# Designs tried in a protein design chat: VH-VL binders against Ribosome-recycling factor (frr). Part 34

Target 1, 187 residues: Ribosome-recycling factor (frr), of Petrotoga mobilis (a9bjd6)
Amino acid sequence: MAKRSSYAKEAEEKMKKTLEHFEDELKKVRTGRPTTAIFEDIKVDYYGMPTPINQVATLSVGEERTVVITPWDKKMLEPIEKAINSSNFGFHAINDGNVVRVSFPNPTIEERRKLVKAIKEMLEETKVALRNIRRDDIKKVKEIKNEGSISEDEAKKFEEEIQEILKENEDEAEKIFQRKEKEIMES
Below, E stands for the ipSAE of ESMFold2; O stands for the ipSAE of OpenDDE; V2 stands for 0.75 times the mean of E and O plus 0.25 times the DockQ between their complexes.

## First folded at step 20 (VH-VL; framework fv_pozelimab)

Design ga1 (from d5 with heavy chain G105S; at its last look DockQ between E and O 0.81; V2 from the best seeds 0.00; counts 0 for: pae E 2.3 > 2)
Fold by OpenDDE, look of step 20:
Structure ga1 (fold): chain C 187 residues (1-187), chain A 121 residues (1-121), chain B 107 residues (1-107)
Amino acid sequence: as target 1 above (187 residues)
Amino acid sequence: QVQLQESGPGLVKPSETLSLTCTVSGGSIRKYYWTWIRQPPGKGLEWIGYIYYTGDTDYNPSLESRATISVDTSKNQFSLKLSSVTAADTAVYYCAKERYDWRKSPYFDYWGQGTLVTVSS
Amino acid sequence: AIQMTQSPSSLSASVGDRVTITCRASQDIRSYLAWYQQKPGKAPKLLIYAASRLQSGVPSRFAGRGSGTDFTLTISSLQPEDFATYYCLQDYKYPYTFGQGTKVEIK
């Protein structure tokens, strides 16, 4: 395979980061399996500073479809409980005096279908982001061509490379989506 | 910000087909689920059906035999056809966007202004 | 289809009054219930989603409660702009179904 141009490589790097972000966001999406990733976006008041829960506590998957949050300071039990219960995630946290336990009820088939629709939206957003990268990088190639820094033939080649990279990353996005869909429906 | 606008004839004769189009602006039609809802004068709201850009659709069983929802991604539009209309189909018809967030219960976050369709001879 | 029974169909109230509207589902819909406000000639406006979540920009005098089959919308202190028709919506299962509506009128 002919070595890809520097322009194509730059596009590829941007698109890969986009996919990584997509995958990371999907990890936060609840399934039938308890996950600590959901709590990454929840902040608690830690001595006057909004702080992510994972920076003030240890999170682990517990028994009976729960996540156990063990604060490093017991004074954080109540704030953590309140933060989770006041969040829009729909989880219920219970403070037992030592740890905060969050229950992950088994979602119904209707709920699972709704989650799938949600991640479909996320997929489409990701695809849009990928296409925007392509657009911007192709525009850059055209500008360089117009400046006389590269030939028309070179520009065409680079554009084709960027297009190919887009296809590859779109395909990968789809695969990531499919894996998550399967997880949602079968977990 | 997504904007929705219904368009179509305000008057339809009995037994004919009601045809409406919703034009979406400020967002891609591929990104969301799109819904039709109607409201007879002085009455409540009735969910008609939804469509996704892939062609995935579902209808209210009360209207399934007569309703057809379609999408045109090239025009950023989706449409409703209701066949064999009667006076009972006189209503304000709304198109709406359904919001799906795994953190939230689904809801309709954007609505068209609605368009009155009167079935009369 | 899931039936949504809303009550009352209409009520008269004064500014400052506490108003409560109820909605009952024919089956368990968990917390998949939304409340909408509709004024004449306008599209419905979302007030509450997920049974108890206040939509951004909605005044705190609106509150939703309930789960399973029984739900309530409460306006703690009715304001002049609150005279309207309110609808509950179950979005748990298709077809989505609305309550018949509650018209809040000026006493």
Scores: ipSAE 0.764, ipTM 0.923, lowest interface PAE 0.6, mean pLDDT 94
Fold by ESMFold2, look of step 20:
Structure ga1 (fold): chain C 187 residues (1-187), chain A 121 residues (1-121), chain B 107 residues (1-107)
Amino acid sequence: as target 1 above (187 residues)
Amino acid sequence: QVQLQESGPGLVKPSETLSLTCTVSGGSIRKYYWTWIRQPPGKGLEWIGYIYYTGDTDYNPSLESRATISVDTSKNQFSLKLSSVTAADTAVYYCAKERYDWRKSPYFDYWGQGTLVTVSS
Amino acid sequence: AIQMTQSPSSLSASVGDRVTITCRASQDIRSYLAWYQQKPGKAPKLLIYAASRLQSGVPSRFAGRGSGTDFTLTISSLQPEDFATYYCLQDYKYPYTFGQGTKVEIK
């Protein structure tokens, strides 16, 4: 990898954040193993205010294939149960009066295939976001060239750097996808 | 938003090949699963098959020997060819976008308007 | 392939009536069932997915229930725009299969 210009460094930073977002979203996708990460985006009605579950409860992986959600205030049991049951396909949340237990049945082979198809969609969304960053940053390089701040040759060099960064990040996105695919199919 | 439009001949002779194209606008073909569904006049709906832009396909076993679905990413289109047609293949043909969303389950969120294909001499 | 059996094949109802349509799968499809509405000359429109989840923009008078093999669609108070043909679809396993349809007509 060659030393990158300041323009290419900005593109690289934006693309790395895009990959971090992709990876964060993949953590929420159900596998054959339960995880608390799945609940990070779920907000519960806390006295009329949407509030993240982790701000009103402790989440832990419980006995075989469950996640146990222990609210600090038992009045939150019903709102949490409702929020989970309405938000994610495949969850069955039960309120036992003390905690909310979320059951994660093992996905069937048909369900695992559907999950892999879903993360393929997420991968392609990520690639679109990466390509948009390239487009926007190439546009900035062309504007600077037209203003006379850099030469035609310098502009081409910066565009090549941005294209190289795109390829590297698309390759990394594919590797992230493949790791999650394996986790889904083999867990 | 994504829009789908079927195009192709409305009349096909028996034993010939039915050929339809679905043009996708307002979104990229490189992301979703693309499906053909048909409906004979006054009858129910029949799933024909799907394609993903990389070439991954599957077909209804009832049509598998005669149906071919293909994709052209450069034109943002996918197509159906159905060979050796008979009057039984007379139907409205729909193209549809299938979404695989891990939070919601799969579903067809966008359909074309449909195009009637009549098989007649 | 998974067979989907709808009942009834047709029914007559008045505005304001409660209507229930059933759909039975020949094998366990978990909750991978969708309900579609189709008006003459139009493409099907998604109402319910995942057995019970209402699609965006669909009125709350539509409700889906069931899991496994037995499913229902209920319209709590029919409106003039609800007179149509309704189809269930299993999307658990290829080939995806539709029920034969239920036509809801004006009395």
Scores: ipSAE 0.548, ipTM 0.823, lowest interface PAE 2.3, mean pLDDT 88
ESMFold2 (binder alone), look of step 20: mean pLDDT 91; pTM 0.930

Design ga2 (from d5 with heavy chain G105A; at its last look DockQ between E and O 0.32; V2 from the best seeds 0.00; counts 0 for: pae E 6.0 > 2)
Fold by ESMFold2, look of step 20:
Structure ga2 (fold): chain C 187 residues (1-187), chain A 121 residues (1-121), chain B 107 residues (1-107)
Amino acid sequence: as target 1 above (187 residues)
Amino acid sequence: QVQLQESGPGLVKPSETLSLTCTVSGGSIRKYYWTWIRQPPGKGLEWIGYIYYTGDTDYNPSLESRATISVDTSKNQFSLKLSSVTAADTAVYYCAKERYDWRKAPYFDYWGQGTLVTVSS
Amino acid sequence: AIQMTQSPSSLSASVGDRVTITCRASQDIRSYLAWYQQKPGKAPKLLIYAASRLQSGVPSRFAGRGSGTDFTLTISSLQPEDFATYYCLQDYKYPYTFGQGTKVEIK
C-alpha cells in the first residue's frame, strides 16, 4: 500500500467525497438514455404536502426509452403524472391505471452541446473545491511546522503528498467528465 | 425575479455602429444563454443571436457579417454592436434570457422592455 | 434556416369566440415550439412552450397542440385582454425563427 501521512489521508478523504458528489450530480444530467435519477428533485402533492416521488413510488427503467413509476398507492398515479407533465423537463408522462410511464426523447444536437457546457462548469467547480482542500490542509501543515511539532523537511514532504493527491483527484475528475461527455454526445 | 433592461443611444446615423447594452438584475448572468431579438416598427420579430456567459456566440446568418455580441460577467451585462447600419436596422431591440438548466428544455422566459433605435441622419 | 408560417395573418373575433391559430414548420421540429402574445408597446409574453405546456400564470383558456410540422394555438373563450398579436417560435435549432405573427382584432 502507498504510505500516506495523516494530513494526506485527510485530504484524500475530503477529495474522494468531493468526487462522489460530482458523480452523483452527473447522474441527474439528461442523456439519450433513460435514467431514474433525473426525477429526484420532482415533488408530488401527497395529502397537501410536497413529497419526493421516490417516497411514494418505485422508479425503474422500462422498455423503449421509458422510465416506469409504480406508486405504492394507485391514488398517487394522477398526482405523479401531473407533477411530471408540469415540470419544465419536456417529458411526457402516460398514466395507464397501474403505472406512470415517462418517455425520454433524444436530446437535439444543440441540447447535447448545452449539457456538455453545463457539466464542464460542474467539473470546474469540482476542481476549485479540490484546490480549496489542498490550500486548507497545506495551511495546517505549515502551522504545525511553525509550532515545532514537525521539521521543515517533514512539512515539505507532507505538502508534496497533498499536491500529489490533488493531481490524482483532478485527473480522476477529468476522466469522470470525459466519460459523461461521451455519453451525452453519443447516446 | 430576473429583469432585463436595454440601454443605449436611440438615434444612430447611417453607416455607423449601433451599440446596445442589456443589464441583468435579480439574477446572475452566469450559466445562461443571452439573446438579442429585434422588431421593426409594425413588423415581426427577428432573432439576432446569442451569447453564452463564457463568450460563445452564434448569429442569424442574415446579420452575421455585421453583428457582434459580447458579455461582461463582472457587470452582469451583455451587449450588441451592429455595424454599417441603414434605415432597415430601425427597430425595437429586445434582450432576452433563454431558460435552460441542465435538466430542462429551453425557451425565452424573460424579455427586456425593448428600446427603439432609429437610424436617421 | 427553419421557416415558420402562421395562418391567418389576422382575424377578427368577438369576446367569447373560440380562436385557432396555426403554425407550420418547414421541417420536423418535434415539440420544440413556443407561443408568444404581444400587446402594443410591450415585449412578447410567453404563453406555451414545448408545443403544449402552459407557462405559469397563463390562463387555462390557452391551449397548444401539435408536433412535427403542424401546430395550433387555441383560445377557447376569447377575453378582452386577448386581443393582441400572437407569434410562434421554433427553438429546435439555431437560428431560432419566429412565425410572421397573427393579429387578433375585435370585430
Scores: ipSAE 0.135, ipTM 0.662, lowest interface PAE 6.0, mean pLDDT 86
Fold by OpenDDE, look of step 20:
Structure ga2 (fold): chain C 187 residues (1-187), chain A 121 residues (1-121), chain B 107 residues (1-107)
Amino acid sequence: as target 1 above (187 residues)
Amino acid sequence: QVQLQESGPGLVKPSETLSLTCTVSGGSIRKYYWTWIRQPPGKGLEWIGYIYYTGDTDYNPSLESRATISVDTSKNQFSLKLSSVTAADTAVYYCAKERYDWRKAPYFDYWGQGTLVTVSS
Amino acid sequence: AIQMTQSPSSLSASVGDRVTITCRASQDIRSYLAWYQQKPGKAPKLLIYAASRLQSGVPSRFAGRGSGTDFTLTISSLQPEDFATYYCLQDYKYPYTFGQGTKVEIK
């Protein structure tokens, strides 16, 4: 395969980061399996500073479809419990005096279907982001061409490369989505 | 910010087909689920159905035999057709966007202003 | 279809009053219930989602409670702008269904 241009490589790098972000966000999406990832966005008051839970406690998957949060300071038990229960995630946290336990009830088929619809929206957002990268980078190529820095033939080649990279990343986004859908429906 | 606008005839004769279009602005029609809801004068709200850009649709069983929802991605529009209308189909018709967030329960976050359709001879 | 029974159908209240509206589902809908406010000639406005989550911009005097089959909307202190019709909506299962509405009128 002919070595891709520097312009194409730049586009590829940006698109890969976009996919990584997509995948990371999907990890936070609830499934039938307990996960510590959903707590990454929850902050607690740590001595007057909003701090992510994972920076004040150890999170682990427990038994019976639970996540166990063990604070490094027991004074953080109540704040952690409150933060989780006040969050929009719909989870219930219980402070047992030593740890905070969060229950992950098995979602119904209706709930699973709703989750799938949610991640479909996320997929479309990701695709839009990828296309925007393509648009912007192709625009750059055209500008450089107009400045006389590259030939028309070169510009065309670079645009084609960027287009190909877009297709590859769109396909990958779809695969990521499909895997998550399967996880949601079968977990 | 997403904006919705219903359009279509305000008067339809009995037995004819009611046809409405919802124009979406400020967002891609491919991103969300789109819904039709109606409200007869002085009465409650009735969910009609939804559509996704892939063609995925579902209808209220009470209207399924007569209702058809379609989407035109090129125009950023989706439409409702209701066949064999009667006086009972006189209502304000709303188009709405259904929000799906895995952190939240689904809800309708954006509505059109609604359009009155009167079925009369 | 899941039936939503809303009560009362109408009520009269004064400014400052505590108002409570109830909605009962014919089956367990978990917390997939929303409350809407509708004023004459306007589209419904979302107040509460997920049974108890206050929509952004909605005054704190509105509160939703309940899970399973029984739900309540409470207005702690009725304001002049709160005279309207309120609807509950189950969004657990298609077809989505609304309560018949509760008209809150001025006493």
Scores: ipSAE 0.689, ipTM 0.887, lowest interface PAE 0.7, mean pLDDT 93
ESMFold2 (binder alone), look of step 20: mean pLDDT 92; pTM 0.935

Design ga3 (from d5 with light chain A50Y; at its last look DockQ between E and O 0.34; V2 from the best seeds 0.00; counts 0 for: pae E 8.8 > 2)
Fold by OpenDDE, look of step 20:
Structure ga3 (fold): chain C 187 residues (1-187), chain A 121 residues (1-121), chain B 107 residues (1-107)
Amino acid sequence: as target 1 above (187 residues)
Amino acid sequence: QVQLQESGPGLVKPSETLSLTCTVSGGSIRKYYWTWIRQPPGKGLEWIGYIYYTGDTDYNPSLESRATISVDTSKNQFSLKLSSVTAADTAVYYCAKERYDWRKGPYFDYWGQGTLVTVSS
Amino acid sequence: AIQMTQSPSSLSASVGDRVTITCRASQDIRSYLAWYQQKPGKAPKLLIYYASRLQSGVPSRFAGRGSGTDFTLTISSLQPEDFATYYCLQDYKYPYTFGQGTKVEIK
């Protein structure tokens, strides 16, 4: 395989980061399975400072489709409960005096379909981001060509490489989506 | 900010086909689900159907046999055709944007201004 | 199709009044209920989504409550600009269906 140009490699790195972000965001999307990932973006008031829950407590998957949040300080039980219940994630947190338990109700088929629609939107956003990277990097190649730093033939080659990389990453994005869709529909 | 604008004939004869187009601006038509909703004069709202840019559609069973929604990504438009119209199809027709945020649930956040279509001989 | 029964069909109220509108679904729709406001000659405007979530830019005097089959929209203190027709919408299952509407008129 011919060694890709430095320009193409740069594009590839950007696109990979984009996909990583997409995958990370999908991990936060609730399915029929309890997950601690959904709480990564929830902050609690820790002595006047908004602090992520995972920095003040231990989160674990419990029994009966629950997540159990064990604060390091018992004084954080109420703040954690309140933060989760006010987070608009649709989860219900209960403080039992020792831990905060969050219930994950089994989504209906209708809810699952809606979640699939939601992640479709996320997929499209990701694709747009990938295409934007392509656009910007191709533009850069053209500019360098116009400056006389590279030949027309080289520019064409680099553009083709970037296009190929885009295709690869779009395909990967689709695969990531399909896996999550399956998880949503079957969990 | 997404903007929607309905366009098409305001008058249609009975038994003919009603044809409307919604032009989307300020955003890509590929990003969201797009919906048609109508409202007879002085009456409530009726959901007609939706389309996704891939061609995925669903219709109200009450109109499914007569309604066709299509999308043109190149023009950033989607359209509604309603065949065999009668006086009962006289209504203000709205196009709307439907989205679903997995954190927030579904909603119609943007609507067109609506266009009156009168079915009359 | 899921039937949405909205009540009352109309009501008269004064500025400053507390107004409550109810919507009942023929089956469990969880929290997939939205409230829209419509003024004459205008498109509906989203107020509340997912039963109780206030749309950005909507005044806090509007509140949605309920889950399952019974839902309420409350205007804590009616303002002059609030005279309009309100609709509930179930967006749980296709076809989406609206309530018949509630016209809020000035007393």
Scores: ipSAE 0.786, ipTM 0.935, lowest interface PAE 0.6, mean pLDDT 94
Fold by ESMFold2, look of step 20:
Structure ga3 (fold): chain C 187 residues (1-187), chain A 121 residues (1-121), chain B 107 residues (1-107)
Amino acid sequence: as target 1 above (187 residues)
Amino acid sequence: QVQLQESGPGLVKPSETLSLTCTVSGGSIRKYYWTWIRQPPGKGLEWIGYIYYTGDTDYNPSLESRATISVDTSKNQFSLKLSSVTAADTAVYYCAKERYDWRKGPYFDYWGQGTLVTVSS
Amino acid sequence: AIQMTQSPSSLSASVGDRVTITCRASQDIRSYLAWYQQKPGKAPKLLIYYASRLQSGVPSRFAGRGSGTDFTLTISSLQPEDFATYYCLQDYKYPYTFGQGTKVEIK
């Protein structure tokens, strides 16, 4: 944004980081087709050494909602099952004696509604954080005016800029939420 | 640390309304499914229903005609009213916090201490 | 409503024993099953959620397994503090329903 004051730029940077955090948290809420890439962050205990699953097994996509993990050594079935079930990704792995089969979420309508409520709360918390940034930065502008570093007219301009930045970021937060809500309900 | 505390009368007369309040401290009542569960003395557990902080509810069909759960976000509290009580409604009543993880599902991670409500003349 | 059949209703065991409790659902509940421990005069305490996830602060001697309709809770080496009643709960859909409980007593 051209010609925004340093005070407005500071507020904009803080609010942008707040929105990026909100969007990052929403990315953890995933729906859609299974993929083997999602397991790249999971390590399994291989003879005492944390080892990526793809170094001890072959991963493939099964019946659209499953990933099949075929270890080269059957003794790795239990460690792989434990590693996946212990992860924060919310998977449920079943060891059938030959492979580890991972079922991906297929949320019911009720589960989707609960999830939308959870992300709506994340949106409201984000809006509170944005408003706190405005409050703090407007306070700084008023302090500088009272110290004589800027005029009353300059202070009003800076406050107006901060208010416009808040509106822009609240609108963007709402758009991010609506896109995710649609993805959840229609996936 | 989240803490839940049930409160209300321990004795209720038949045909009257049982009224309980759960006070949430150490955390906000927003975000979670706030649930009532009861246990008759020496018996198993029965899920009554929940409320989300926005007012959305669901009830056990066995109690749906008599049960009302409400929330007061300004007081950080939620409540149960059970009308037309009989001796069969004598139980320890628990309030509980349902945490929802979208991939893992729901679970009750915190419970109140429970309060015994006796329905007797 | 989904019926939860829990077995055994009670068992006697010694400290150090391996204990297994089963829970069967009347229909497929995927992995939406939790295990609770209850001691006399106390509220239930969550042990396991989503069939196999250990709740924070619960000892690793507790393990949950199963999917669909058949589930187990295993205590690999029973400790004195584990003598209690254990309940399974289906949280797949409302109304949520509990098993009848399994009382684990000292032999």
Scores: ipSAE 0.012, ipTM 0.568, lowest interface PAE 8.8, mean pLDDT 85
ESMFold2 (binder alone), look of step 20: mean pLDDT 92; pTM 0.933

Design ga4 (from d5 with light chain S31T; at its last look DockQ between E and O 0.84; V2 from the best seeds 0.00; counts 0 for: pae E 2.6 > 2)
Fold by OpenDDE, look of step 20:
Formats: sequence, C-alpha cells, structure tokens
Structure ga4 (fold): chain C 187 residues (1-187), chain A 121 residues (1-121), chain B 107 residues (1-107)
Amino acid sequence: as target 1 above (187 residues)
Amino acid sequence: QVQLQESGPGLVKPSETLSLTCTVSGGSIRKYYWTWIRQPPGKGLEWIGYIYYTGDTDYNPSLESRATISVDTSKNQFSLKLSSVTAADTAVYYCAKERYDWRKGPYFDYWGQGTLVTVSS
Amino acid sequence: AIQMTQSPSSLSASVGDRVTITCRASQDIRTYLAWYQQKPGKAPKLLIYAASRLQSGVPSRFAGRGSGTDFTLTISSLQPEDFATYYCLQDYKYPYTFGQGTKVEIK
C-alpha cells in the first residue's frame, strides 16, 4: 500500500481519537454487568475540592451484581454515598460503615432495548464527528491546493485517502457499537 | 437547538387520508426517534407512533391499520398519513423528538407547535 | 397497553397552595414515567422525566416521586404561571400512554 500522505495521517489520528472517546463513553453505559467505569464521572467533596471517586477510593466489582467502593479514608463513606445517590445515574448506594455498595439490578428486556437506543444515538454522534473531521481536513487540502503548495492531482489523491480513512473508521465505529449492543442484550 | 414544525391541510373530508409533515431544523433527523402525538379538542394526549431514520417504526395498535409514518432524510422531514379518517380523528397533531439517554432514559424534549386537523364534510 | 390513571381530573387551588397529582400504572413501569405541563394552545412541556428527575429550567417547586405503579407530582407552592393541565406519561413500553390529565384551576 502506498504510503499515506501527511494530511491523511493527521485525519486518521483525529478520527482514531474520536473512536477511542466513543469506546470509553460506551464503557460507562451500564449493562447487566457491574462496572466501575460508570463512576468515573462522579465527583465527591474531598476537603473542599471536587474529586473523582476513583481518586479517593478503590472500586471493584463485588458479588451479587454490585460494585464495592472502598474509600482510603472512612470519612469519605458518607460523601461517596451521597454523591452517587444524587448523581442522577439511577443507582442506589448503601454505606455499610466500611464500604459503599452499589447494586446493579438486572435490566429488563425493555430496559435493554432502551439502552440500545441510547447507544445508537452515541454512535450517530460519533459518525457526525468523524464526518466533520473529514470535512475540515478536506477543506484544508483544498486550501493548500489553491495556494499552489500542491498540485490538483495531489489534492485529489489526498482527498481520496481521507475518504478511505473515514470509511475505515465508520466501519470500526459500527463494530464497536455492535459489540456493545450484544453486551447489553446478552449480559 | 432543534426545532419542529408541523405542516399540512387543516381540513380533511371523511374517508380521505390525513397527511402531515414535520420539518426538523437545527439538527439532523438522524440520531433521534421522531414521534407523532395527537390531542382531540378538550381531550387528552394519544401517542401515534415513531420512526427512526433507518425506517424502524412502531404504531399505536389503535391506529396501526390506518397510520403510516415515513422519513425523508434528504429533506430532514418525517411524515404521518392516516387513512379513512372520521370525525374522531379531529385533533391537534404534534410532532416531537424523543431522545434516549442511558442515564436519563427516554423523554420528549422538543415538540412542534401542533397543527389542528378537522375532519368535516 | 398500559393504562395510566391520573387523579384528580381537576382541582381548584390558590397561589401558594401545595398541589399533589397522582398517577397509577396498570403494571410495573419501574421509573419510566414523565410529567408534562400543557397550557391552552401550546404543546406539552416536559417537567419531570424518569419519575423524579427535574428537567433543566424547571422550577424546583416541582417534584416527582414514585416507582413501580404509583407516582406523584407535587407543586410545593403554586404560582400564577402553574395554572395548566398536567399529564403523566409512561414510556416504559410501547405504545406509550398518557394519563387523562389534571386541570389545575384558580380558586
């Protein structure tokens, strides 16, 4: 395969980051399986500073479809419990005096279908982001061409490369989505 | 910000087909589920059905035999056809955007202003 | 279809009053219930989603509670702009179904 142009490589790098973000966000989406990822966006008051839970506690998957949060300081039990219960994530945290336990009830088929619809929206947002990258980078190529820095033939080649990269990343986004869908429906 | 606008005839004769279009602006009709809801004068709300840009649809069983929802991605529109109308189909018809958030669940965050359709001879 | 029974159908209240509206589902809908406010000639406006979550921009005097089959909307202190018709909506299972509505009128 002919070495891709620097312009195409730049587009590829941006698109890959977009996919990484997509995948990371999907990890936060609850399924039938308990996950600690959902708590990454929850902050607690740690001595007057909003701090992510994972920076003040150890999170682990427990038994019976639970996540166990063990604070490094027991004084953080109540703040953690309160933060989770007020986070609007729909989870219920219980402080047992040693750890905070969060239950992950098994979602119904109706709930699973709704989750799938939710991640479909996320997929479409990702696709839009990818296409925007393509648009912007193709625009750059055209501008450079107009400045006389590259030939028309070169510009065409670079645009084609960017288009190919888009297709590859769209396909990958779809695969990521399909994996998550399967996880949601079968977990 | 997404905006929805219903359009179509305000008067339909009995036995004819009611036809409405919802034009979406400020965003693509992709990504979300688009819904029709109606409200007879002085009465409550009735969910008619939804469509996704892929063509996935579902209807209220009470209207399924007569209702058809379609989408035109090129025009950023979706439409409702209701066949064999009677006086009972006189209502304000709303189009709405239904979104799904895995944290928040489903909800209708944007509505059209509604359009009155009167069935009369 | 899931039936939603809303009560009362209408009520009269004064500014400053506490108002409570109830909605009962014919089956367990978990927390998949929304509350909408509708004023004459206007489209419904989302107030509460997921049974208890306040929509952005909605005053804190509105509160939703409940899970399973029984739900409540409470207005802690009724304001002049709150005179309207309120609807509950179950969005757990298709077809989505609304309560019959509660008209809040000025006493």
Scores: ipSAE 0.818, ipTM 0.951, lowest interface PAE 0.5, mean pLDDT 94
Fold by ESMFold2, look of step 20:
Structure ga4 (fold): chain C 187 residues (1-187), chain A 121 residues (1-121), chain B 107 residues (1-107)
Amino acid sequence: as target 1 above (187 residues)
Amino acid sequence: QVQLQESGPGLVKPSETLSLTCTVSGGSIRKYYWTWIRQPPGKGLEWIGYIYYTGDTDYNPSLESRATISVDTSKNQFSLKLSSVTAADTAVYYCAKERYDWRKGPYFDYWGQGTLVTVSS
Amino acid sequence: AIQMTQSPSSLSASVGDRVTITCRASQDIRTYLAWYQQKPGKAPKLLIYAASRLQSGVPSRFAGRGSGTDFTLTISSLQPEDFATYYCLQDYKYPYTFGQGTKVEIK
């Protein structure tokens, strides 16, 4: 990494961000184990302002495969219930006057297989994004060569560095996928 | 924009093999689940099976012994072969793209125009 | 295989009417239910997926509801372009299976 050109370092930074996005999206994909991470992107109406749930409540894993949302202020119980029930995630929340409980039922084997197919699509989207970064950065190297700023031999070396970084990041994307697949199937 | 187009012979003799190709344009075949569905004239729809670009397939058990779906990533195409056909295999054949939404599950978002294949002596 | 039963098989209605089509599964399919519209000579077109999710570009007069074994498609104000046959599809378990269809005729 310390021996890489500035062109390879730029490609590496962009590809790392792409992998971070992939990993963040995978956190939202349900498994057989209850988790609070899936709710991190849901915003609730807090006195007229869209506010992340974690800024107005504590989220925890409760009994019987539920996520328990305990607001700091009980006035937020109804807004939180409404926000979850109106979301596109398909969860149903129950407000008992003290907390909001959201069911997290165990997926069936059919559902787990579909979830794995879904994250395979997400993996392939990520690989396309990685390859687009390589294409764009190789184009930049060729333009600089044609303008005389670097030699043909230097351009070849920079292109080889970018290709090596792509392979490393595709391999990392595959490892990220396989760990999530295991989590989905073995919960 | 992804587009699908079926091609192949419109007439097939009984006992022979029906062979169709679906050409994918405006997108890569290397991502989604690619499906064949058929509809006999005046009747409902029947799911035949799918292929993923790596070669993974699954088939309707009613057709499993006779159907083969394959993919050619270099041509951006996938195909159906159905052997030992009879008049009951006369139908409009559609190819379709299947998406998997991790929140809500699968759906077919794009279909080809369909091609009529008649099985006749 | 999972059997999908639609009702009615055919109906006739006027422009502006509210129309409801039902689909029943022979076993629990969660929300793995899609609705398709097919006009004569055309390929099916996706309206609703995951029981209730409206496909992009589909008018909001179409709505899907249900889970488990009982599902409905509602057209809140029937338009002349809604003349078609409507199919439900279960995509919970292979083989995927369609309902037999509901033909909607505009008077």
Scores: ipSAE 0.464, ipTM 0.787, lowest interface PAE 2.6, mean pLDDT 88
ESMFold2 (binder alone), look of step 20: mean pLDDT 91; pTM 0.929

